# Designs tried in a protein design chat: VH-VL binders against q9y8q3. Part 4

Target 1, 263 residues: q9y8q3
Amino acid sequence: MRRIGLEALERVLYPVIPVVVTAEHQGRVGGMLAAWWMQASFTPPILAVAIAPERYTYKLVRESGVFAFNLLDFKLVDKAPFLGDVSERLLPGKIREAGLNIVRGEVLGAPLIAEASAAVELELVDVVEAGDHDVFLGEAKAVYTVDDFRGGMWSLETYRPLMYLGRTRRPGPVYRVYLTPRGWERREIEFAGGKLKPLAEKRVRLISRVEEAVKASSSREEAVDAVRRILSEEGLDPSDAEYLVEDALRRAKSYRRRGQSSS

## First folded at step 15 (VH-VL)

Design D3
Fold by ESMFold2, fold request of step 17:
Structure D3 (fold): chain C 263 residues (1-263), chain A 123 residues (1-123), chain B 107 residues (1-107)
Amino acid sequence: as target 1 above (263 residues)
Amino acid sequence: EVTLKESGPALVKPTQTLTLTCTFSGFSLSTEGVGVGWIRQPPGKALEWLALIYWDDDKYYNPSLKNRLTISKDTSKNQVVLTMTNMDPVDTATYYCARIYYYGSDHYPFDYWGQGTMVTVSS
Amino acid sequence: DIQMTQSPSSLSASVGDRVTITCLASQGISNYLAWYQQKPGKAPKLLIYYASTLQSGVPSRFSGSGSGTDYTLTISSLQPEDFATYYCQQYYSYPWTFGGGTKVEIK
């Protein structure tokens, strides 16, 4: 075995089957593709997912305490940019814009993607800080599947798992790479392509403005007030300010730690 | 406020190695998607891209100068360093460093530039 | 390498005029085209990226258009502060290359 740099750690751990995390707060439904999830307990059944504070879904889960995991079939791979590449904050109704429908779970009323191959309703039981992400622990309260799940396991004759391999690292446009094991079909999907490009650009500008405001502030309270103004000027929800400030502060701490090491 | 500032010698003799440092503030090169590049402009002439380094240490060089250029970063000092070997009078130019941001599927062009530093190559 | 041919190399115009600057790429660049403004003794300033998107804080009298190989910067009503040299740049493939510049001078 040879030693490689830590910058490749994430890529060594792919492929993975991502889930779509969905949640609702005050009538607004959002979701995100998440690759960093796991089963954490059998009794009680607990699932875990890492979410950065900047993600709109972070706010929805934190404030509602109810969320869902949705497993997608590979036939839905063209929907992935709507789910993984843009925020509900900047594209209201992004799940509907992707051409997907929300239905409600029978136990918690969690928002589920109707087109999913499986869904799990989750009740939030704990949140654990893990550097620049928080790990959300949810107790599973209900599980749903399509008819293709019979006899206690999936039939790969009909269910095509969506596996994620990471982003391309070549010059030019970045693609997210997906695979399904039946026939080893591989798709490269442009990150935030087409009509999503303006939303990606808006997110970059917003993140930069937030970082500048946080740096210019002498306290967390002052940073939150400054970011609240930025959000209002952008026509966005000012209550998001605490989450965006937290995200920026965590990135600043991460930089300071790395900056103390030899390069 | 995002700022970048170039530093290094104003005069270099032919065949010597030029070392330029870009010191910046208002952003971190450890932030996902962020990069710093070097661009030069000979007096009265067009801009020429030289090199680029991203947050994850990916590096890109102008292939016409690849054998002569090395770019590196020092995250503890908020600095990016460019070295250029075998300097020649035709390399006389103003050298700029500039911030770039990569997000999603696209590279964005240089949005913040340093003031530039004039480097003259003569005996 | 993608050559960027910018025209005209210079032009003279009056305040209030509409000016148009063109940039031709030697191959298609899929709108990965930026426009910069540079005043004497100063660093370039980004005006437009992705062919037509205005950078934050850039006046709306600036606009960009085009596709494929042909791109245009338009200033709808020239102001005194717009007398400068303008550069296009492709950032589609390495090496990233700039046009030769267009100097906009007062008549």
Scores: ipSAE 0.000, ipTM 0.443, lowest interface PAE 14.3, mean pLDDT 87
Fold by ESMFold2, fold request of step 17:
Structure D3 (fold): chain C 263 residues (1-263), chain A 123 residues (1-123), chain B 107 residues (1-107)
Amino acid sequence: as target 1 above (263 residues)
Amino acid sequence: EVTLKESGPALVKPTQTLTLTCTFSGFSLSTEGVGVGWIRQPPGKALEWLALIYWDDDKYYNPSLKNRLTISKDTSKNQVVLTMTNMDPVDTATYYCARIYYYGSDHYPFDYWGQGTMVTVSS
Amino acid sequence: DIQMTQSPSSLSASVGDRVTITCLASQGISNYLAWYQQKPGKAPKLLIYYASTLQSGVPSRFSGSGSGTDYTLTISSLQPEDFATYYCQQYYSYPWTFGGGTKVEIK
């Protein structure tokens, strides 16, 4: 084995099976494709997921305390860019724009993706800071599935998981890469392809503008006020400013920590 | 305050190996997505991309020159080194190093360039 | 390799003129197209990336447009400092390739 830089850590951790995290607050339903999740407890049944403060879903879960995991079959892989590559903040109704339907869970009323092979309703029980992400711990209150689990496991006809390998780094468009259900064959899905590209670019520019405002501010309160103005100028919800400021502050701290470990 | 500076010999004899060093400041090759590339420009002619190295040591070479080029980095010294073997008078050019990055859903071409160093190959 | 063909190779213009420069790719490059300005004896300077996005600090008189294989750089009102050679570059696939350049001269 050879040692590699920590900047490439996630490459050795792939492949992973992502879930779609969905949540709602004040009539807005959002979701995100998330690879950084785990089972954390059997009794009570607790699942965990890492979410960065910039994600719109972060706000929805923090404000509502209710969310869901949705397990998507590989047949839905072409919908993944709507779920993972663009923000509900910039594309209102992104799940519906993907051609997917929201239904309500029976126990918590959590927004579920109707086309999912399984879904889990979760009640937020804790949030633990883990650097530039927070780990959201949710107690499972209901589970839904399309399968009968004959033989004690998934039928490969009703759920063929997305097996995510990461992003390409070659020139040209970025692709998210998955294994196909045929095993060691790859399927490449363009990151934010087609009509989604301008939205992804707008997100990057917004994040950059927020970072500049935070660096120029002498206090957190000044940073939040400046970012509120930026959001208003962009036609976005100014109440999101606290989350965006927190995200920018964490990224600045994480960058310094990584720089120190390189020297 | 991003700067890059090329250093190396101004004169090289045919068949010798050219070694060029790019020393930079204002950014680090420990940053995800960041890379440094080399581009040359023969006198009065167009630019030609030579090689590129990213923060994680991924390397890319112009295929027309691949067997002649080697790129490497020393992240702690903020340096990238290019070697080019078997130099010929047609390789006379100004050699530039430049920063690039590839991050998330976005590509950026060479956004900061060094001043360039002229390398003449003659007997 | 993707060949980049610039037109014209040179042009003469006066201060205040509108100038257009075209760049044709041998295949579609999905807007992964940059424009650079180079003055004699100096390094290229990035003006535009992703076909139409201005680099920070670039005057608004510069603009880029196009799609697929056909791309255009426009300078809406030439200034004395704009007399230079302009290059397009595709960064869609390796090897990255540049156009032959367009020299913009004082008329």
Scores: ipSAE 0.000, ipTM 0.486, lowest interface PAE 11.6, mean pLDDT 87

## First folded at step 17 (VH-VL)

Design F2
Fold by ESMFold2, look of step 17:
Structure F2 (fold): chain C 263 residues (1-263), chain A 123 residues (1-123), chain B 107 residues (1-107)
Amino acid sequence: as target 1 above (263 residues)
Amino acid sequence: EVTLKESGPALVKPTQTLTLTCTFSGFSLSTEGVGVGWIRQPPGKALEWLALIYWDDDKYYNPSLKNRLTISKDTSKNQVVLTMTNMDPVDTATYYCARIYYYGSDHYPFDYWGQGTMVTVSS
Amino acid sequence: DIQMTQSPSSLSASVGDRVTITCLASQGISNYLAWYQQKPGKAPKLLIYYASTLQSGVPSRFSGSGSGTDYTLTISSLQPEDFATYYCQQYYSYPFTFGGGTKVEIK
């Protein structure tokens, strides 16, 4: 074996099966495609997922204490950009825009994707800081499957697991790469392609404005006030400011560490 | 604000190894998505891309020259170095370094170029 | 490799003329095309990227169009400072490749 740089770590760890994390707060349902999740305990049954403070789903889970994991069949791979490449903050109703439907879990009332092959209702039990992400620990309270799960196992004659391989590194547009082991079909899906591209660009500009405001501020409170004004100007919820400021502060810490390594 | 400058020998003999250094300012290779590439232009002829290195040490070479090229960086010195082995008179050209980057979901072409350095290969 | 065929190789024009330069890619390049201007003894200068997006500081008389394999640079009203050689470049896939250039000269 040979030693490689840590910047390749994430790519070495793929492929993975991602989940869609769904949650609701004050009538607004959001979701995100997440690759960084695990089962953390059998008794009680605890699942974990890493979420950055900038993600709208972060706010929804923190404020509601209830969320869900949704496993998708590969037949839904073309929906992935709506789930993973744009924010509910900038595309209200993005799950509906993807052509997906929300139903309610029977135990916690968690928002579930009706078209998912499996879903798990989770009650938040702890949040652990892990650098630029927090690890959300949820106790599973219910699990749902389609008929392709029988006898304690998936039937791969009908169920096509969706696996994520990462982003392309070639010039031109960036693609997210997916695979299903049933039939070994592979798809490259353009990152935020078509009508989604302006929304992804708007997210980048928003994050840049937030970073600028945080750098120009002498205190957290001043930064939060500045970011509230930015959000209001963009027609966005000013209560998001605390989360965006926290994310920017964590990114600044990671940025300084990267710069230290390069000097 | 962004500047790049090529340095190296103006004259090399056939079979020698050429070493060119790109020194830049106004940006850093510690910044995610940033890269520096090398392009050459023989007198009166079209441009030819040679190599590219990104902030995370990803490297790309023109396949027609791959066995002759090595690109490396020294992020702390704001430098990128190109070496080209077994020089031949047909390699006589102006050599440019240029900045490239990707941001968000997209890649961009070379937006800032050095002035270039002329390298002549003759006996 | 994606071959870029640029036409014409040279042209003569007067100040005020509308000038059109064409690049043909041997494969689709999904608008990952740049246009550069180069004056004698100088490095290339980026004019247009993503086929039609004007680089900051470039005059609005320059425009780009096209899709797929066929791309065009247009100068709507040629100015004295526009006499130069123009190159297209694809950045859709490695290796990056350039057109042969179009020299725009005074008629």
Scores: ipSAE 0.012, ipTM 0.506, lowest interface PAE 8.6, mean pLDDT 88
Fold by OpenDDE, look of step 20:
Structure F2 (fold): chain C 263 residues (1-263), chain A 123 residues (1-123), chain B 107 residues (1-107)
Amino acid sequence: as target 1 above (263 residues)
Amino acid sequence: EVTLKESGPALVKPTQTLTLTCTFSGFSLSTEGVGVGWIRQPPGKALEWLALIYWDDDKYYNPSLKNRLTISKDTSKNQVVLTMTNMDPVDTATYYCARIYYYGSDHYPFDYWGQGTMVTVSS
Amino acid sequence: DIQMTQSPSSLSASVGDRVTITCLASQGISNYLAWYQQKPGKAPKLLIYYASTLQSGVPSRFSGSGSGTDYTLTISSLQPEDFATYYCQQYYSYPFTFGGGTKVEIK
């Protein structure tokens, strides 16, 4: 082995099977593709996923206390960019727009992706502040699978796991690379391609405005008020302001961790 | 308004290390897709790209100078720092920092530049 | 590395003239080509990106064209403020590389 830069850490950890984290609050359903997840406990059965405050799903999970993990078949790979690169904030009903349907879990009523190969209903039990992301810990209350899961194991006769390998390198065209173990089929999908480009750009612009507002503010309260105004101007939900401010502060390394001294 | 400004010593002795700081405003290096690069220009000569750092700490260097260059960022201060070791008179140039960015697969070149800072390497 | 060969290195022109500058890449760069204007004592200013897209605020008399390895910057009618040095740059792959520059001087 050779030592490489820490900046490559994320890429070294791929490939991974991402999950789609789904949640709902006040009738608003959202979802995001997340690579940073794990099983955290056997007894009780706990799953964990890292989510940044900027993600709309972060808000949904925080406010509802119920969320779900969904495993997608590789056949749905073309839908992955919608779930990863588009914010529900900017595209209401993005799961639907991605061509996916929602069904309710039987135990918690969590929003599940109907086309998923597996789903887990989770009750939020804790949130750990790790840095620019929080780790959400959820206790599994129900698990669902397609028939390919039998005898306590995936047969992989019909289920084709979706693996994410990462993004291609800059500065040329950027693609997300997806794989499946069955035959090692490879798909390269343009990052924020097609109709997603305007949304991706809008997201970047919004975040930039938020960051500028935060920097220009002398207090957190002032920042939140400023961002509320920005969101209102953009025709977005002002209730997102506190989350966006939180995200901006963390990314600026000016955030004081809960219960900890300033970093 | 996007602005960048280079700061550092105007005079460096041979074999010494040059440290330049780019301070910028009007954008954030925490924003996805944003990068800041360094370009230099010897008097009366063409432009030469030196290094580039992105929001996610991805770094790129000119291979011809890679062993001498280190680029880093302080997002909280809106600063990017370039260090160049073993300076030589041939490294005398105006050094610029500039912003680069992308949206999705669309990459943009350096759209905003600092005014540049002249660095003279002399004994 | 991708070499950018810019021509001519200098040219003399009069106000109102049509000026064309050429940039040749040693390999295909898929239109990831930018043009900059630089005046003495000033930083380069972005004029054109992605071979033919005009940067915001740049006069329409500037245009870019080309594909593959061959690209051109055209000033349809040279204005007094256009006397400067122009550079092409590829940002298709690292390392980013610039052309040698073209100085547009008053005839």
Scores: ipSAE 0.283, ipTM 0.739, lowest interface PAE 1.6, mean pLDDT 92

Design F6
Fold by ESMFold2, look of step 17:
Structure F6 (fold): chain C 263 residues (1-263), chain A 123 residues (1-123), chain B 107 residues (1-107)
Amino acid sequence: as target 1 above (263 residues)
Amino acid sequence: EVTLKESGPALVKPTQTLTLTCTFSGFSLSTEGVGVGWIRQPPGKALEWLALIYWDDDKYYNPSLKNRLTISKDTSKNQVVLTMTNMDPVDTATYYCARIYYYGSDHYPFDYWGQGTMVTVSS
Amino acid sequence: DIQMTQSPSSLSASVGDRVTITCLASQGISNYLAWYQQKPGKAPKLLIYYASTLQSGVPSRFSGSGSGTDYTLTISSLQPEDFATYYCQQYYSWPYTFGGGTKVEIK
């Protein structure tokens, strides 16, 4: 074995099987594709997922205390970059726009993706800070599967999980990459064809304005007030301001802690 | 709103090293997917891409320039610096910096450019 | 390197004319093609990205088409402000490369 640089860390850990985290607050259902999850306890059954404060799903889980994990079959791989890349904050109704439907869990009423191969309803029990992400711990209260799960184990001739490899590393366009279920080749997914540029530009502008406002503020209260005004001007929900300020402060702390030796 | 401005010497002698600074506002290199690139244009000729640096310090160079290029950034100062060694009269051009970005797997070309700075290489 | 061959290198046209400019890539670029307008003494301005999508604020008389290796910029009815040099650029793979340019002059 040889030592390599930490910048390669996440790619060494791939492939991973991501989950779609779904949640609802005040009638808004959102979701995000997340690769950074694990089972944390058998008794009680606890699952964990890392979510950054900037993500809209962060707010939904934090405010509602109820969420779900959804496991998708590879037949849905073309929808995965859209779910992971685009925020509900910027595109309301993201899950419906992806061509997916929401049904309700029987125990907690959690929003589940109808097309998923499995879903787990989760009740939030703790949130642990881990740098630029928080780890959300949820106690599983219900599990659902399709017929492909029989005999206490997946039948892999019919169920093919998503296996995420990260994004391309070559110069130029960045694609989200998945392993194919047959042949174990790389499948690079093109999903938007440039049509997300207006949203992307809005995102870049928003993040820049938030960071400037946080730098210019002498208190968190001032920063939140300034970001609330920015959100209103951008036609976005002003109640997101506290989460965006927290995200900006986290990124500032993480940058200082990590340091950089190049250039 | 979004602005970029190039600064550096207008005249450089052959064999000297050129250092150009791009100072920008309206966006930050701390933002995932954002990058700044350098492009040059010799008088009356086509545009030529030189180098690109992204938010995560990922760097790309035009290989035709024999490792003459170094790009770096200072995110806190909103600056990107290009260094080009062993200047020659054929390197006389207007030098531009420009913003580029991606969003997830959706990619975009350079959308905001500085006004450019003319660099003449002459003995 | 992907070579971009742009045709014609120059043309003369009158206000109101339809103008077409061709850009040929040496290999397929999957619609990762941009068109820029550049006026004398000014920086390039992005007109079209992903072969056919208009940049915000660009007049609808500009359109892009093509796929694979063959791409076209069309100006349906030239206006006085459209006399400029136009460049195509691929952003499919490293290094990014530009066409040689097409100068659109007043006839």
Scores: ipSAE 0.411, ipTM 0.753, lowest interface PAE 3.1, mean pLDDT 87
Fold by OpenDDE, look of step 18:
Structure F6 (fold): chain C 263 residues (1-263), chain A 123 residues (1-123), chain B 107 residues (1-107)
Amino acid sequence: as target 1 above (263 residues)
Amino acid sequence: EVTLKESGPALVKPTQTLTLTCTFSGFSLSTEGVGVGWIRQPPGKALEWLALIYWDDDKYYNPSLKNRLTISKDTSKNQVVLTMTNMDPVDTATYYCARIYYYGSDHYPFDYWGQGTMVTVSS
Amino acid sequence: DIQMTQSPSSLSASVGDRVTITCLASQGISNYLAWYQQKPGKAPKLLIYYASTLQSGVPSRFSGSGSGTDYTLTISSLQPEDFATYYCQQYYSWPYTFGGGTKVEIK
């Protein structure tokens, strides 16, 4: 082995089977593809996932206290951009727009992806701050699988797990790389391709405005007020301002730490 | 506030090596997604990209000049250095350093530039 | 390498005029196109990225459009401070390349 830079840590941890985190609040259902998750406890059964405050799903989980993990078949890989590249904040009903359907879990009523190969209903038990992300801990209350799961194990006869290898980081178009163990089929999908591109750009602009507002503010309260105005101007929900400000502050702090520790 | 500033000799003799230093502030080259590049512009002519270095020490060069260019960074000093060998009068130009970065998966072009430093190659 | 061809190389216009500058790429660049403004003796200033997104602080009279290989910069109403040279740049693939520039002069 050779020593490499810490900047590559995330990429070293791939490939991973990502989950789609789904949640609902006030009738808004959202979801995000998340690579940073784990089982945290066997008894009780607890799963964990890291989510940044900027993500709309962060808001949904925090507000509702109920969320779900969904495992997707590789056949749904083309729908991944709707889950990973665009925010429900900017594309209301993005899961439906992706051609996916929502069904309710039997125990918590959590929004599940109907086409998922597996789903887990989770009750939020704790949130731990971890730098620019929070780790959400959820206790599993119900689990669902397709018939491919037999005798306590995936047979993989029909289920093709969706795996994520990461994003290209070279200059030019960004691609997300997906693969499945079935023949190690590989797919590279352009980030925010097609109709999603304007939404991705809008997100970038929004985040930039938020960062500028935070930077220009002398207090958190002032920053939140400024971001409320920004959101209003953009035709977005002003109540999201606190989350966006929190995200910007955490990222700024994280960047400073990274700069200090890196040689 | 993001700032960049180029420094180096204003005059270089033919066949000599040019060494330019870009000193920047307001950002760190230890931050994921951050890069610093060099662009030059001969008097009255268009811009030409020369080289780029990223936070992880990944480097890119203009193929037409690759054999003559070396880019390096000193993260602790917030500096990027460009060396160009075998200078010729045709290399007379204003040399700029500029920042690029990406946020998440979105790449940006050169959003902040130094003021540039004029380099004249003459005997 | 991707060649960027700007047209025209120069144009004369008056304050208040609508100005359009074209940039043609030798191949598709998927909107990874930036526009810069450069005034004499100054460094280029980023105006537009992703073909149509205005950089922060850039006046709304500037706009970018296009797709594939064909892109345009438009100044809806030319202001005195807009007389400058404009450059397009693709950042779709290495090496990054710039257009030849368009000098906007006073008529």
Scores: ipSAE 0.019, ipTM 0.552, lowest interface PAE 6.4, mean pLDDT 91

